# VH-VL binders against Phosphoglycolate phosphatase, part 24

Target 1, 238 residues: Phosphoglycolate phosphatase, of Staphylothermus marinus (a3dnn7)
Amino acid sequence: MIRLAAFDIDGTLTINRSSTVLCLEAIDALRKLEKNGVIVVLVSSNALPVVVGLKKYIGLSGPAIGETGALIYYGEEEIVATTKYSAKQAYLDVLEKYNEYVYGSWQNMFRLHDYALKIRKQYLSKDNEIYSLIKEYVENKYPYIKVGYSGYAIHLTPKDTGKGKALKQIMEKHGIRREETMGVGDSIMDWEFIKETKIKVAVANADPELRRKADIVTTKPSGYGVVEIVEKILDKPP
Key: E = the ipSAE of ESMFold2; O = the ipSAE of OpenDDE; V2 = 0.75 times the mean of E and O plus 0.25 times the DockQ between their complexes.

## First folded at step 6 (VH-VL; framework fv_felzartamab)

Design p86 (from zo3 with heavy chain S103Y G105A Y108I)
Fold by ESMFold2-Fast, scan of step 6:
Structure p86 (fold): chain C 238 residues (1-238), chain A 119 residues (1-119), chain B 107 residues (1-107)
Amino acid sequence: as target 1 above (238 residues)
Amino acid sequence: QVQLVESGGGLVQPGGSLRLSCAASGFTFSDYYMNWVRQAPGKGLEWVSDISFSGSTIYYADSVKGRFTISRDNSKNTLYLQMNSLRAEDTAVYYCAREYWDYSAFDIWGQGTLVTVSS
Amino acid sequence: DIELTQPPSVSVAPGQTARISCSGDALPKEYAYWYQQKPGQAPVLVIYKDSERPSGIPERFSGSNSGNTATLTISGTQAEDEADYYCQSADSSGTYVFGGGTKLTVL
C-alpha cells in the first residue's frame, strides 16, 4: 500500500481541462485515500491561499504545494519557502514589454515567488507563439527564472524550485520513501513532481508527452480518472 | 496460481544476440513492474533492468546500458529482454521477477533460463 | 555508484540467533529487502520494507535498518535456514542493487 499520493488540481481534480469546476467524485476519492491512511498532497501553480482554502474545505489533513513548488503549507504555524528568489521583477518587465499580448493574473497580489500571466483573448490562437517569445526573453535576461505554460497561464518560476523539489521535501519530513508514493496529473508540467513518485499516473486526457512518460494512463479523463486510479489502488490485495 | 516462466536461453558466441521471454500467468500482468535479475555461475544476484506497468519508464544497470533492451507486451502477458553485443561476463541464469509497486520488492521469481556466452 | 556490503559467510549452531548485516550509503534513506536462495532454486523474499515479513515466512525471521546498516535476524536458527541471503535496496535514480550475498551455515 502507498502512504502518500500527490495530485495536480486544475485539469486533474476538475471535471475537465477547460473548467475549474471540481469533480466531486474525485474529491470523495481523496477523502477515501486519507481514511485508508494515505497522506494526500495537493500540488498546484496557484497562489498558496487558493490551494490551502481548497484543502481545508475538502477536509484534507495533508500538506499543500502552491506557487509551482515555491511554497509548502504544512499548517498555519508552518509555511516553508523552497526558494529565496522571486520572479516579480521579470513579471513586471514582461507586462511592460508584452502588454499587447498578456495581462497579469489577479492571483499575483497573493504571490511571493511565482508569477502568472494570462494571454489576452484575441491572441489565444497564437498562444504557443506568445509563450515562446516570453520564454526566450525571460530566460535570456533572467537566467535564474524558468518559464512554463499550462494552457491556462504562463508561469515565471525561480529555477531552483519546482513541484518536484517541494514534494521531495514533504516526503522527507513525513519519512515517506519513493516506493510508497503515487503522483497524478494532466500536464507535462506535472512531470516535475510525478517523476519523483513510484506510481506515475496520467489521466486519459493528459498531454501526450505526459501520457507517454506515465506508468498508468487512466481510461477516464480528469477527475473521473482520479476516481478510477484510487479505486484500483484501494482494491488491491495487501 | 501465480507463475513466471522464462525461455530463450542457450549458448551464444561473443558479440552475438539473444532474446529472452518471460510468460506470466495467474495475476494481472499489467498491474506490476517487471524485472530481469541475473546470477553468474557461483556468484551473487545482479539486477539488470526494470519496466513499469505500461512500459513508459525503464531503467538499466550500467553494465548493460546500450546493449540490452527490456520490453513488455501486456496483451500477451509477456516480458522480453533483447540482448545484443553479448560478452563472456553476461553468462548467467536470467530470472524474471515481479515487483509489486507498493513495496518495490521482487515477490515472485521464475525458475530462470541459462545464457552461456562462449565459443 | 551504489554498493551494499555483506559478510561472505556466517556460521551458527542450531537454535542460536544468526545476524546478517548489509551496509551501504543508500540505507539511511531507502528500504532494505532480504532474499533467501537455496541451491538450484530461485530466490524467495523473506523481508521487505526493512522489517515486514511476507505471508508464509516463519516468525523467526526479522529485519531492521538503522544508520548505514540493515540487519536480517534469524532467531532459533533451523537446519532448513541454511542458504545464501541477499540484501537489496535502491538509489534515488530508480536503479536497484543487491549485496554480494552471505552464505549461512548451520553447524
Scores: ipSAE 0.007, ipTM 0.496, lowest interface PAE 11.6, mean pLDDT 89

Design p88 (from zo3 with heavy chain Y100G S103E G105Y)
Fold by ESMFold2-Fast, scan of step 6:
Structure p88 (fold): chain C 238 residues (1-238), chain A 119 residues (1-119), chain B 107 residues (1-107)
Amino acid sequence: as target 1 above (238 residues)
Amino acid sequence: QVQLVESGGGLVQPGGSLRLSCAASGFTFSDYYMNWVRQAPGKGLEWVSDISFSGSTIYYADSVKGRFTISRDNSKNTLYLQMNSLRAEDTAVYYCAREGWDESYFDYWGQGTLVTVSS
Amino acid sequence: DIELTQPPSVSVAPGQTARISCSGDALPKEYAYWYQQKPGQAPVLVIYKDSERPSGIPERFSGSNSGNTATLTISGTQAEDEADYYCQSADSSGTYVFGGGTKLTVL
């Protein structure tokens, strides 16, 4: 029934939301979807090589979405940008002006459109204040850029793209209807792509707002919740 | 800059057919879902149909299913609505609307074209 | 089946705060969007994603969505704000629904 399943990575395929350690049971579940002919799409704000590397070593043939939707990897000869804009200039501006509070993500040297800032340790207690300051500055000066905060990094992203736009483009290319899709995540930021799917899933430890919007909330957290939903989808008879 | 211009409205008899067009300019037409929304005289807004980037995914309001057909020609930057088996209750101003790039809202609207179904 | 309910009319004096409600079963799980329509004109988006304002919309317009009810708030209402206001949402299947509309009179 489901022909395409899209998954957030950090906090969704990991053992919990504070770690980057993969839940191997969740990875095994993705391989089971692949074996059953389901197109598995990894969706991330990470630089494209990070996402593509992960999908290749898991053994997934489906596309990968990196840079918060700005880039789609369909294959070695087909990498598609979903936007003509880059946040690089806004990023360099913020890095110079607010160097006291933020520093650049190491992944930025592998980015083309979406750029990430980290809040210095001594200012983490004021993270929302710093995020708001940067958001107001950037969105006023660079009206084509939007600013989001994941709790881990501040992302500067072109306004005309996002995880949802990228997922819709993949569905169009593969002739997949919304009714044939599932989306799984842990953050309200994931709602952007999950809302474009038929089966909207939040893991048990997801943000309260995402759990409220989802059709299904798993009983297990993070990667263990992915195992739960994949088993339910595959065990349902035609 | 962004412009949507509807045409093709007019008077038609019950049971008749009419085709509406929406000419889009000022943006990359193939990057957006497109919608038809109607408004009967003195009444509220009613969503009619939407169409995905290339036209592979289409949805209709229950009131028009089987009678209306939405389509698009990306080479001409044009959205269409073929209306068949028209009824008096289809009388309305029909708006062409662009769906938000990231969400289920309508960020730009045309000025509308009036369709009157009357004997 | 989803339906959004709005009061048919709201009246407010110039400079006062206008509040327009939109109630429905979809709203706990979906975003609310708001449109302004003046006579003979096409609708204009004034609030999206419950509380965000498009560029060019005055900051006196704000929105919220809580407990089955979305609210459009216009602080310091001006005569030019007199119009019909429609809320809109989507269900989990991607169909769209509009509220019945509220006529705002500034007197």
Scores: ipSAE 0.006, ipTM 0.585, lowest interface PAE 9.6, mean pLDDT 89

Design p89 (from zo3 with heavy chain E99D D102E S103Y F106M Y108V)
Fold by ESMFold2-Fast, scan of step 6:
Parts: C-alpha cells; sequence; structure tokens
Structure p89 (fold): chain C 238 residues (1-238), chain A 119 residues (1-119), chain B 107 residues (1-107)
C-alpha cells in the first residue's frame, strides 16, 4: 500500500503549466489522500513559507520541501536545512552580469540556500539559451552550485542537496520504505525526487523526458491528472 | 464495446466541401484527445489534425491548414472535420482515432470513410 | 516537418525474426508507437510507449527505442503477420508524424 505521496506544485497541482492558479479538484484529491492516512508531501522550488502556507491551508499534516530541497518543514519547531551551502553569492553575481536577461525573484528575500532568477518577458522565447548561458557561467565559477530551470524560474541550488535528498530524509525519519511511495510531477527537474519513489507518475502534459521515465503517465494534464492518479490508487491500490 | 464510427464521406468536385462526423460510444468521449488520419489509395498513413479534451488545443498538418476545421461536441460524443476547398490530393479514406494523451498513440480507430475528390 | 524513416520492405522466412526500424530526430524525446495494417482494414496498434503491448497482441511482438531509432521486432514470424507496419511519434509542438510504412513479406 502507498503510505507517502510526494507532489510537485507548479504545473502539477495547478490548472496548467503556464498558470499558478490551483486546480481545486487536485486540492480535494490531496485531502482525500490525507483522510485515508497517506502522508502527503509538497515538493517545491518556492521559498519555504509559500509551500508551508499552502500545505497548512489545504489541511495536510505531512512535511513540506522548499527551496529545491534545501529546506524541510516538519513543524513550527523543526525546520531542517539539508545543506550548509548557499547560492547567494552566485545569485548576486548573475544579477550583475546578466541583468539584461534576468531579474531576481521577489521570493529571494525569504530564501536561505536556493535563489531564483526570472527571465525578462522580452526574452522568454529564448529561455533555454539564457538558461544554458547562466548554467555554464555559474557551474564553472561556483563548482558547489547547480543550475536548473523549472519553466517558471532559473534556480541556483547547492549541489549537495536536491528534492530527492530531502524526500529521502523525510522517508527515513517517518520509517517509510521506497515500496510505499508515489511521486508526481510535470518537469524533468522533478525526476530527482520521483526516481526515489516506487510509483513514478508524470501528468499528461509533463516534459517528454519525464513522461518517458515515468511508470505511469496520466491521461489528463496538470491538476486533472493528479485527480486521476489519486482516484486510481485509492480505488485500486498497487 | 468501445467504438468509433465515421460518416459523411462521398464524391465531391474540386473546390467543394464535405463535413465528416465520427460517433463515439462505449467510453467517456470528453476524456480523450481525438485525431483525424487519412490514407490515399495504395499510400501510407498521414496525420491530419487533432483536438484536445475540451477543444481548446487544435493542430493541423500543413497540407490542410486553412482549409480543414476540426471540432467536437462532447454533449453528443461526436468529432467533426469540416473540409473546404477540396483538392484531388485530398482523396483518401479518413479515419477517426482516439488518443488518450497529448503525445500518445492511437488505440481505437474507426473503419474509415472514403472521400473522393474528382470531376 | 519532422520525418520518420522506415525501410520500404522487409522479407523474412516463416519462423525467423523480423526487425523493422524507424529513425528520426523526435525519437530520443518522444515515445514510438507501432501499427499493423492488413489490406482493407483499419490500422491496429501493436506497440505503445516504445515497448508495451496492448491486450490481445501476441508476445512475439516487441518494441524498443534507443538513440534516434525505434525498432519493432517480430520473433518467430508467422504468415498472418504479413502486413504493412507504420511507426508514429510526435514533436514538441504536438504535430504527429507517421513513418512511410514497411511492407513485411513472409515467404
Amino acid sequence: as target 1 above (238 residues)
Amino acid sequence: QVQLVESGGGLVQPGGSLRLSCAASGFTFSDYYMNWVRQAPGKGLEWVSDISFSGSTIYYADSVKGRFTISRDNSKNTLYLQMNSLRAEDTAVYYCARDYWEYSGMDVWGQGTLVTVSS
Amino acid sequence: DIELTQPPSVSVAPGQTARISCSGDALPKEYAYWYQQKPGQAPVLVIYKDSERPSGIPERFSGSNSGNTATLTISGTQAEDEADYYCQSADSSGTYVFGGGTKLTVL
């Protein structure tokens, strides 16, 4: 039986991959998992308060992962960093060098380890070129930092952490075996945590590379795909 | 019990119009992307168009763009293909096919309906 | 405008293994799908998601997708397998594409 289910937020619990509007049907599905005793973990590159706020108001009792895995919220008195490094220096460097293409996410004022850059609107059509340029610059100059692109922001993250590392720490703390887990996402960046689960799920409109790696690809996109898989596992557990 | 049935094919003159229909039964039509695929006599398969669950996303092959219009009516479980400005090279058997996500294969096909464009 | 290239024909003796290739730039990123078409009939999906068989398709049919080439393999080929075979995939823009088809002759 599945005892822990981990979900990416943006593009996975939202109505589509271009919006931050939540799919309310998906939120209802998460509440159904919670009601059935499944530990629901929200996994995100967002600053920790954003993820924790969402988890609390949905009514989920499970931990939350923010800052691309650099921080885990277990409770108000137990917030754990999974790395001792910070990408802040690399972030400030990139802001100065590539200010023509990128600006800092407002969430950075609430970050400790992972820092996000937004691509200016006029350059969105060249987002992959800009991402590659920044990735090459940062990873050469700051060998302890890795660079990823979520489709929403370019993230500078310490190499010794990630969404997968954080999820594994949660599983160890709660005595959950890999065989009891499910991971759901929409981006190839989510593969890092999804690969650590038993049931690997991509929503229908996920990156092609993630769909190829997943055990299950839902028939419906984004949050509607989450409804589909949750109903399937509650009705017909693996 | 899952079935797709095409209709509306026939003989038409160059420059004419036809509307094809595909009636779906035995499954929840609104949960599936739908395709039109054609095959000229003695030739290979050619994808024509697809349409998303609600009709919000539509794609066309370049050969038919601007002339053909795909649509669906989920309340009637029916897929349509409006064909305008028909050319001799549009002569083919037109298949309706079900696809269960954006990049998936087509697991259920109708029997096809023949469209012949000639004078 | 993406292209999937198949050999026009493949011949095998009964009981031998037939291999039909499908090559194209979409294949490293997208799943390959395979269809069997017999004269006067609609296509039948024989392989989906690179390597999976639909219910009712004999075990002798298998598929793979590696690098830029997807392969349909029919082991112990039987006379009833004589048909046209088409591969299909998609590009990132949602445009679907079929290969040109391969006529399998079992003699």
Scores: ipSAE 0.006, ipTM 0.412, lowest interface PAE 16.0, mean pLDDT 87

Design p90 (from zo3 with heavy chain R98K S104Y G105A; at its last look DockQ between E and O 0.01; V2 from the best seeds 0.00; counts 0 for: pae O 12.6 > 2, placed apart)
Fold by OpenDDE, look of step 7:
Order: sequence, then structure tokens, then C-alpha cells
Structure p90 (fold): chain C 238 residues (1-238), chain A 119 residues (1-119), chain B 107 residues (1-107)
Amino acid sequence: as target 1 above (238 residues)
Amino acid sequence: QVQLVESGGGLVQPGGSLRLSCAASGFTFSDYYMNWVRQAPGKGLEWVSDISFSGSTIYYADSVKGRFTISRDNSKNTLYLQMNSLRAEDTAVYYCAKEYWDSYAFDYWGQGTLVTVSS
Amino acid sequence: DIELTQPPSVSVAPGQTARISCSGDALPKEYAYWYQQKPGQAPVLVIYKDSERPSGIPERFSGSNSGNTATLTISGTQAEDEADYYCQSADSSGTYVFGGGTKLTVL
């Protein structure tokens, strides 16, 4: 029996992986899960206010994970940091050195631990090269920072945290065993938290590597895949 | 063995209505998405509609949206397609098709039922 | 809506290799599926998820997907392989699309 279900947001709860528009059917599906006693957890690399906002307006009461696991929102009076470090200095150094290629995400004004960089439009065709360049620079200079690339943004994240760590903490806090959990995502970056769950789900249009790793690949893409798996769980639990 | 058997096809005038049925057997009907796919005479395949396990999620092709209604009765292992405001271009063999569990594939098809819309 | 483009026809001599292409912008991100349809019959799934072969389908049937093109390959083509072949995929909205179909003639 599933007691907790964790979902990525971008590309997973949206209508597709190139849009930020929420799939309304997926939102309804999440509500149905919660109504059936499942703790629904939103997991994201976005700034915590963005994730909490979505959580609130979707109508979910479960915890939310922001800043690539660095922050957990349990309620208005309980926000927990899962790291002791900040990538702010690394972020500033990258801006100073590589501002020709990248700029800071607007969300960085509201970020504490994980910082995001976006690649300038004229260099998007060289995104992997730019990512590699920044990764090498940061990880050599800052041994406590790891660098990831979601396809949307380059993230500088403290090494002592992550989406997986945050989800595990939530599970422990709520007394939920791994066997009682499901994780759903679209990106290989989602594997970090999905691998911590029993039922590992990739949406149909997920990264090939995630699809290969997942226990289940939905027949529908993105949010529509979420609808599919939720309905499956509710109609006939695995 | 998996079987899908369509029925309800026939001749209808433009603007008329028709209800198709698909009787399923040989598998747990409620565990799979079901689809309607049609094929005009001498033409290719066209996806029409699908419906989720319990019927909570439904999608239509733009060509039939607002006119066709897909539904299912899991207690009877039957898929339905209510077709209203029929047009000449709706003339086709209509297939019911079962989705595979973890892919977009339609792994089983019925024999089809012919719908002819003509004055 | 996505569009899948197939050649209208392909001809091959018995024993030779037939290749049918399916091109579409969604194919780098979405799986391709292939169906065989003989006259007066319902379609039969021959390839799913780009390259997987259903049980009962001969090994001479194979599939691949590279870039924006999926390809159905029939090695050692036989007379009974003469049929219409359709590729299929999905768009980002969860709806399905078929290619225009390819008539395979075995000479």
C-alpha cells in the first residue's frame, strides 16, 4: 500500500517538458491521492516559495521540497534546511567569470542554498559545453558544491544535500517505510529522489536513462502520465 | 485469449447518431486504457479517442471533439462510443484497441465495425 | 499536433531488406510504434517502444529510432510481408498520431 507519493514538477506535472503550464488533470489526480490518505510531496529545484506556492494553490497539505533538496517545507512554522552550506559565493564567482555565457535566475533573490544559472540564448546550442566548463570550475574551486544541469538551468548545490536526502527525511518524520512510497519524474535528475522510493515511475516522455531505470513507464506523457499512474494506484494498488 | 469485438456500425444520415460497442474478454479490462481508432475507406489510421481505467481521464481527437463521447462499463467489460452530429467524413471502419501497459502501443485490435454516413 | 511522415510506398524483392521510415519532430522524445495491416484485416502491432518486438512477431522485423526518424526494418522480406505499415507516436498532450502509412510491395 502506498502511503507517500513524490512528484517532480517541471516536465512531470506540466502538460509537457517544454512548458511550465500545469496539467490540470494531473493536479486533480494529486488531490485525489491526498483525499485517499496518501501524502503527496512536491519535489523541485525551484526556490522554495515557488514550490510552496504551487503546493498551496493546488490544495495539498503534505511537505514540499525546494532548492534541490536543501529546504523542506512542513508548514508555515516549520521550514527545515538539510544543508549547512550555501552555493552563493560560488554563484557570484561564476557570474564574475562567465557572465558572457550565463546569467542568474530571477529566483536566486529568494534562494538560500542552491543557486541557479541560465545559459544565454545565443549560446544554447553549446549548453553542454558551457555546463561542463562551469562544472569543472566550480567543483575544483569549491569542494563542497556539486553542479548539475536540468536542461533548464545549471544548479550549484551543496554536496551534503539533495532531493533524495530531503525525501528520506520526510519519510522518517512521518514513519513511512520505503516499501510504502512512489516517486514520479521526467528527468534523469529526478532519479536522485525516485531511487529512494519503492515504485519508481518515469513518464512516457522522460529521459531515456530514467525510463530505463524506472520500474514503470507510463503510456502518457508528463502530467497525463501522472494521471495514469495515480489512477492505477487508486483503482488497483500494486 | 484476448478478444475485442465491435458492434453497432451501420448506415446513418448526416446529422444522425450512432452508438458503437466493444466487448472485451481475455484480460482484466479495467487495468488498461482503451481506444477507438478509425479508418476511412482506402485511407490511413486515425486515432479517435481514449479512456482511462476507471473512465476518469478521457481524450479526443480534434476532429471528433464535442460530437463523440467515449465511455466504458467495467462491470460489463464493454467500451462505448456515442457518435452524434455525424458527418460524411466520419465514414470509416471503427476499431477498438487495447493499450499496452507501459507504452503507447495498441497491442490488440478488434475486427472493426463499419460506419457509413450518407444521405 | 505532431505529424508523422512516411513514404507512400516501398518495393523490395523477396529475400532483400525493406526499410520504412517515419519522420517527425516528436520522435527524439517519444517512442515510435509500428503496425502491419493486410487487406481486410485489423492492424497488428509489430514493433513497440522503437525497437521492442511483441511475442509472435518474426525476428526479421526490427525497429530503430535515431534523431527525428524511426525506421522499420524487415530483413529477408517474404511474400507474406506485403502489407500496409503504419508508424504511430504521441504528442505532448497525450493524444496519438499515426503516419500516413506505407504500402510495402514484395516484387
Scores: ipSAE 0.000, ipTM 0.497, lowest interface PAE 12.6, mean pLDDT 93
Fold by ESMFold2-Fast, scan of step 6:
Structure p90 (fold): chain C 238 residues (1-238), chain A 119 residues (1-119), chain B 107 residues (1-107)
Amino acid sequence: as target 1 above (238 residues)
Amino acid sequence: QVQLVESGGGLVQPGGSLRLSCAASGFTFSDYYMNWVRQAPGKGLEWVSDISFSGSTIYYADSVKGRFTISRDNSKNTLYLQMNSLRAEDTAVYYCAKEYWDSYAFDYWGQGTLVTVSS
Amino acid sequence: DIELTQPPSVSVAPGQTARISCSGDALPKEYAYWYQQKPGQAPVLVIYKDSERPSGIPERFSGSNSGNTATLTISGTQAEDEADYYCQSADSSGTYVFGGGTKLTVL
């Protein structure tokens, strides 16, 4: 049996990629994994309190990864930073230089290392161009920061961390090896942690790049795809 | 019952090409990683290549990288190994091996097919 | 880099305990797997995930993995256990490696 399953939240556990509404069938599937002894890890670019709050009220005992891997929550007395750097200075710089195109995420008040920028509504049609401009500017001026775009927000993250690094640290702490793991996501940004698992899953409506890299592409989108893959692994193939 | 049957082995000249097949039965082929493992006469086992469920993840041993290509056809329950630019040191019995679902253990092996690279 | 080293041969008297070692830098972080191969036959998995036995493998076979050395132990070794034994492991990059093999002689 798989011993650890890691899930992206937005677009993966939600009803679709345009909504933050949770797919309750997917939440029920996560609870079934927990009841069968599988460590369920929530992986997110959201601020840590958002991820921890969600795992708590679902009833998951496993760790949570917030801030694009920069923070791991193991428990109330054990919160670990995976990096010594902060993207705060780069974030403030971008707000001043590119204020015409972007604004700061409200969650930045609750962030320590990873910072998020939102593209103003009138410029969403040029999202890839704006992302590329900011990526080029930041990565050239701040060589210790990397820039990613999830489709929801542009994230400025220290280069020495990521969702994959955080997941590997969790695996090491729990004595879980890659062959006992599954990763599920919807964005190419999720590949960073999914590639560190044996069972690599993209939901049906995931980015084309992620669907190409993943080993399994579910037939159903977002949270409904999560239900599909959970049923498959609980009924381990002969 | 689980069966893996290799075919396609034979004598080939250095620089030549050969294609091996492995016919699988008795399990849901598309739900398992598959491997090729070889053994030179009187020598030990050497892992050659693996392929994931859909073929999206493939790895090769350094000794065959760029010359061999692993592939699978899940509709035919068949694993393949295309071998190009063959060398004398590629002479071996080639085994098809199935992995466990949740580990890198090779639980079932075929009988093997002999590939001899000689002039 | 992911080389696994085994002794080329081990001899044991019938009824005695045989121990076959497998050493490598990957073993502190990765599982060890063990295979038995008799002349003219395909290998048979005897131990997986360091210490687990497949169904049908006698209880006298056991495994461990500590530090950089995995060990296959055969208690009360019988004549039919005479074979070549190979350890195997993997690294996180997706490659696999076999040890050089150990010929077990029961005499």
Scores: ipSAE 0.533, ipTM 0.797, lowest interface PAE 2.7, mean pLDDT 92
Fold by ESMFold2, look of step 7:
Structure p90 (fold): chain C 238 residues (1-238), chain A 119 residues (1-119), chain B 107 residues (1-107)
Amino acid sequence: as target 1 above (238 residues)
Amino acid sequence: QVQLVESGGGLVQPGGSLRLSCAASGFTFSDYYMNWVRQAPGKGLEWVSDISFSGSTIYYADSVKGRFTISRDNSKNTLYLQMNSLRAEDTAVYYCAKEYWDSYAFDYWGQGTLVTVSS
Amino acid sequence: DIELTQPPSVSVAPGQTARISCSGDALPKEYAYWYQQKPGQAPVLVIYKDSERPSGIPERFSGSNSGNTATLTISGTQAEDEADYYCQSADSSGTYVFGGGTKLTVL
């Protein structure tokens, strides 16, 4: 019996992997999990207010994971950091040094630990070269920070945190065993938290590497895949 | 930097008991799963047990279930292994190992403590 | 159920490439991890998540996982690389297992 289900947002609960438009059918499915007493956890690299706002307006009572696992929201007076480090100093340094090539994500004014940079339009053809320069600069100067690139944004994140660490802490706090959990995502970057769950789900349009590692690959993409797996878990047809 | 120091090994009769300790330093102990891994003389590595951040989730190898008890005291940064009903096959070097936060890797190991069970 | 099989030994000449295999039915879905152990010493993590190298491990160490076989590769093998090597895997059900180990000899 599943007692906890964890979902990434972008590319998983949306209509597809290139839009931020929510799949309303997937939102209904999350509400069904909530009504059946399943703890629904949203897991995201977005700033915490974005994730918490979404969970609240959907009507989910479970905790929320933001900033790539650096922050867990349990409630109004219980926000927990999973790291003592912040990428803020490294981010400001990079923004000053590489302003010609990158600019800061609008969400950074609401972040504490994980910071995102976007490559300016005129330099996108050299994005891997710019990413490599920034990675080498930051990781040499700030050994406690890791630098990643999704093809959309460059993330500066403390090395000692991640989505998997945060999910494990939530399971510990709620007394949820791995055998009682499901994880759903669309990116190989989601494997970090999905690997910690019993039922490992990739949506149909997920990265090939995630589909290879998952227990279940849905037949429908993104949010429509979420509907499919939720109905299966609740013993209902898709 | 990160240090793990085992103690409590020694010679014991079959059916006896020992308690191993592992003192941890150089990291936030309560943020990590901890493990015991053993190695019989001249043999390979054998995982023994793990324990979650707070101790709420614990697993044991089948060979030690019901006889060994893992525990931790986060206020003292110490991992424990209570070994009861010891058998000759439990003779090994026992390592304390820190689990990496985002995988099942053991990134830091102590130097081990030898347990010898002989009659 | 996780079982990992390694060859008991591998020999290479200095400067050559060493490849140590680890076979198991769980490996298509689970990461492989690799440890180096020199006589009288504790194991040292050399590869995690199939192919990731911890800080301080020489770049000549690399790893892969394809099908049911994970492979540790040491390019330009040096005398100091002579050791026992263990693969390891685990799943979220609390199953952790090591392979039997491979003695790497550098002649």
Scores: ipSAE 0.032, ipTM 0.646, lowest interface PAE 8.3, mean pLDDT 90
ESMFold2 (binder alone), look of step 7: mean pLDDT 92; pTM 0.937

Design p91 (from zo3 with heavy chain Y33W T57E, light chain S92D)
Fold by ESMFold2-Fast, scan of step 6:
Structure p91 (fold): chain C 238 residues (1-238), chain A 119 residues (1-119), chain B 107 residues (1-107)
Amino acid sequence: as target 1 above (238 residues)
Amino acid sequence: QVQLVESGGGLVQPGGSLRLSCAASGFTFSDYWMNWVRQAPGKGLEWVSDISFSGSEIYYADSVKGRFTISRDNSKNTLYLQMNSLRAEDTAVYYCAREYWDSSGFDYWGQGTLVTVSS
Amino acid sequence: DIELTQPPSVSVAPGQTARISCSGDALPKEYAYWYQQKPGQAPVLVIYKDSERPSGIPERFSGSNSGNTATLTISGTQAEDEADYYCQSADDSGTYVFGGGTKLTVL
C-alpha cells in the first residue's frame, strides 16, 4: 500500500503537455488519494506561491515543493529552504549576456533560489542549442549552479538541491519509507524525484527517455494517465 | 491464456435497445482498462468506448455519447455495453478489447458480436 | 477531432518489402499501434509503442514513428501477410482513433 504519492504539475496534471489547463478528473483523483490516507505532494519548478496556491484551492493538505526543490511548504509556519545558495547572480549575468535569445520569467520576482529564463519566440526552433549554450556558460562560470530545461523554461538551480532531495526530506519528516511511495511525471527532468520512489510512473505522452526508465507507463496521456494510475492504486467504485 | 467472449448481438429496430456482454478469463480483469471497438460491414475499425479499472473514468466516441453506456462488473469478470436509441449506422460487429497496460494499444480482442439495426 | 490517414491499398510481390504509412497530428506526441485483420477474423496486434513486436509476431514486421507519420514495414512479404492493416493512436481529448485501413495485396 502506498502512503505518499508525488506528482509533477505541468504536463502531468494538465490536459496535455502544451497547456496549463488542469485536468479536473486528475484533480478529483488527487482528492480521492488523500481521502484514502495517501499524502499527496505537488512537485514543481514554479515559484512557491504558485504551487501553494494550487494545492490550497484543490483542497490538498500535503506538502508542496517549489523552485525545483529549493523550497518546501509544510504549512504557513513551516517553509523550509533545502539550499543556502541562490542562482540570482547567474540569472542576472545570463540576462545581460544572452538577452538576444532569452528573457526573465515574470515569476522571478517571487523566487529566492531557482531562477527561470524564457526563450524568445523567434528562437524556439533552436531551443536545445540555446539551452546547451547557457548550460555550458553557467555551469563553467558558476560551479554551484546547474541548468535544466523543462520544455517550458530554462531553470538555473543550486546544485546541492533538486526535486528528489526535497521529496526525500518530506519522506523523512513523515516517516515514509521508499517502498510506500509513488512518483508520476511527464518529463525526463521529473526523473530526479521519480527515481526516489518505489512505483515510478510516466504518463503515456511523457518523454521517451522517462517512459524507458519508468516501472509503469499509463495508457492515457497527462492528467488522464494520473486518473488511470490512481484508480489502479485505490480501485474505487464510480 | 487470455480469452474475451462477446455476446448479446442481434437484430433490433431503429430506436431500440440492446445490451452487449464480454466475458473475460485468463487474467486479472480488474487490472485492465477495457474497450469496445466496432466495425461496420465492409468498413474500417471505429473505437466506441473505454472504461477504467473500477469504472470511475469512462470515455466515449462522439458518435455514441448520450446513447451508449459502458460498464463493468469485476466480480463477474464481465464488460457491458448498453446501447439505446440505436440507428442504422450503429450496425457493426462489436469487439471487446483489452487495453495494453503501458501503451494505449489493444493486445487481446474477442471474436466480436454482430449488431444489426434495420426495419 | 483528429484523423489518421492511411493509403487504401498497397500491392507488393512475394519477397518484396511492403511499407504502409499512417499520418496524423497526434503522432508526434502519441504512440502508434498496428493491427492485422484477415477476412472474418478479429484484429491482431502486430506492433505496439511505435516499434515493439508482441510475442509470436514474425521478425519481418517492424514499425517506426517520425514526425507526423508512422510506418509499418513488412520485409520479405509472404502470401500469408495479405490482410487489412490498421494504425491506431490516441488524440488529445482522451479518446482513440483508427486509420481508415490499408488492404495489402501480395502478388
Scores: ipSAE 0.000, ipTM 0.424, lowest interface PAE 15.9, mean pLDDT 88

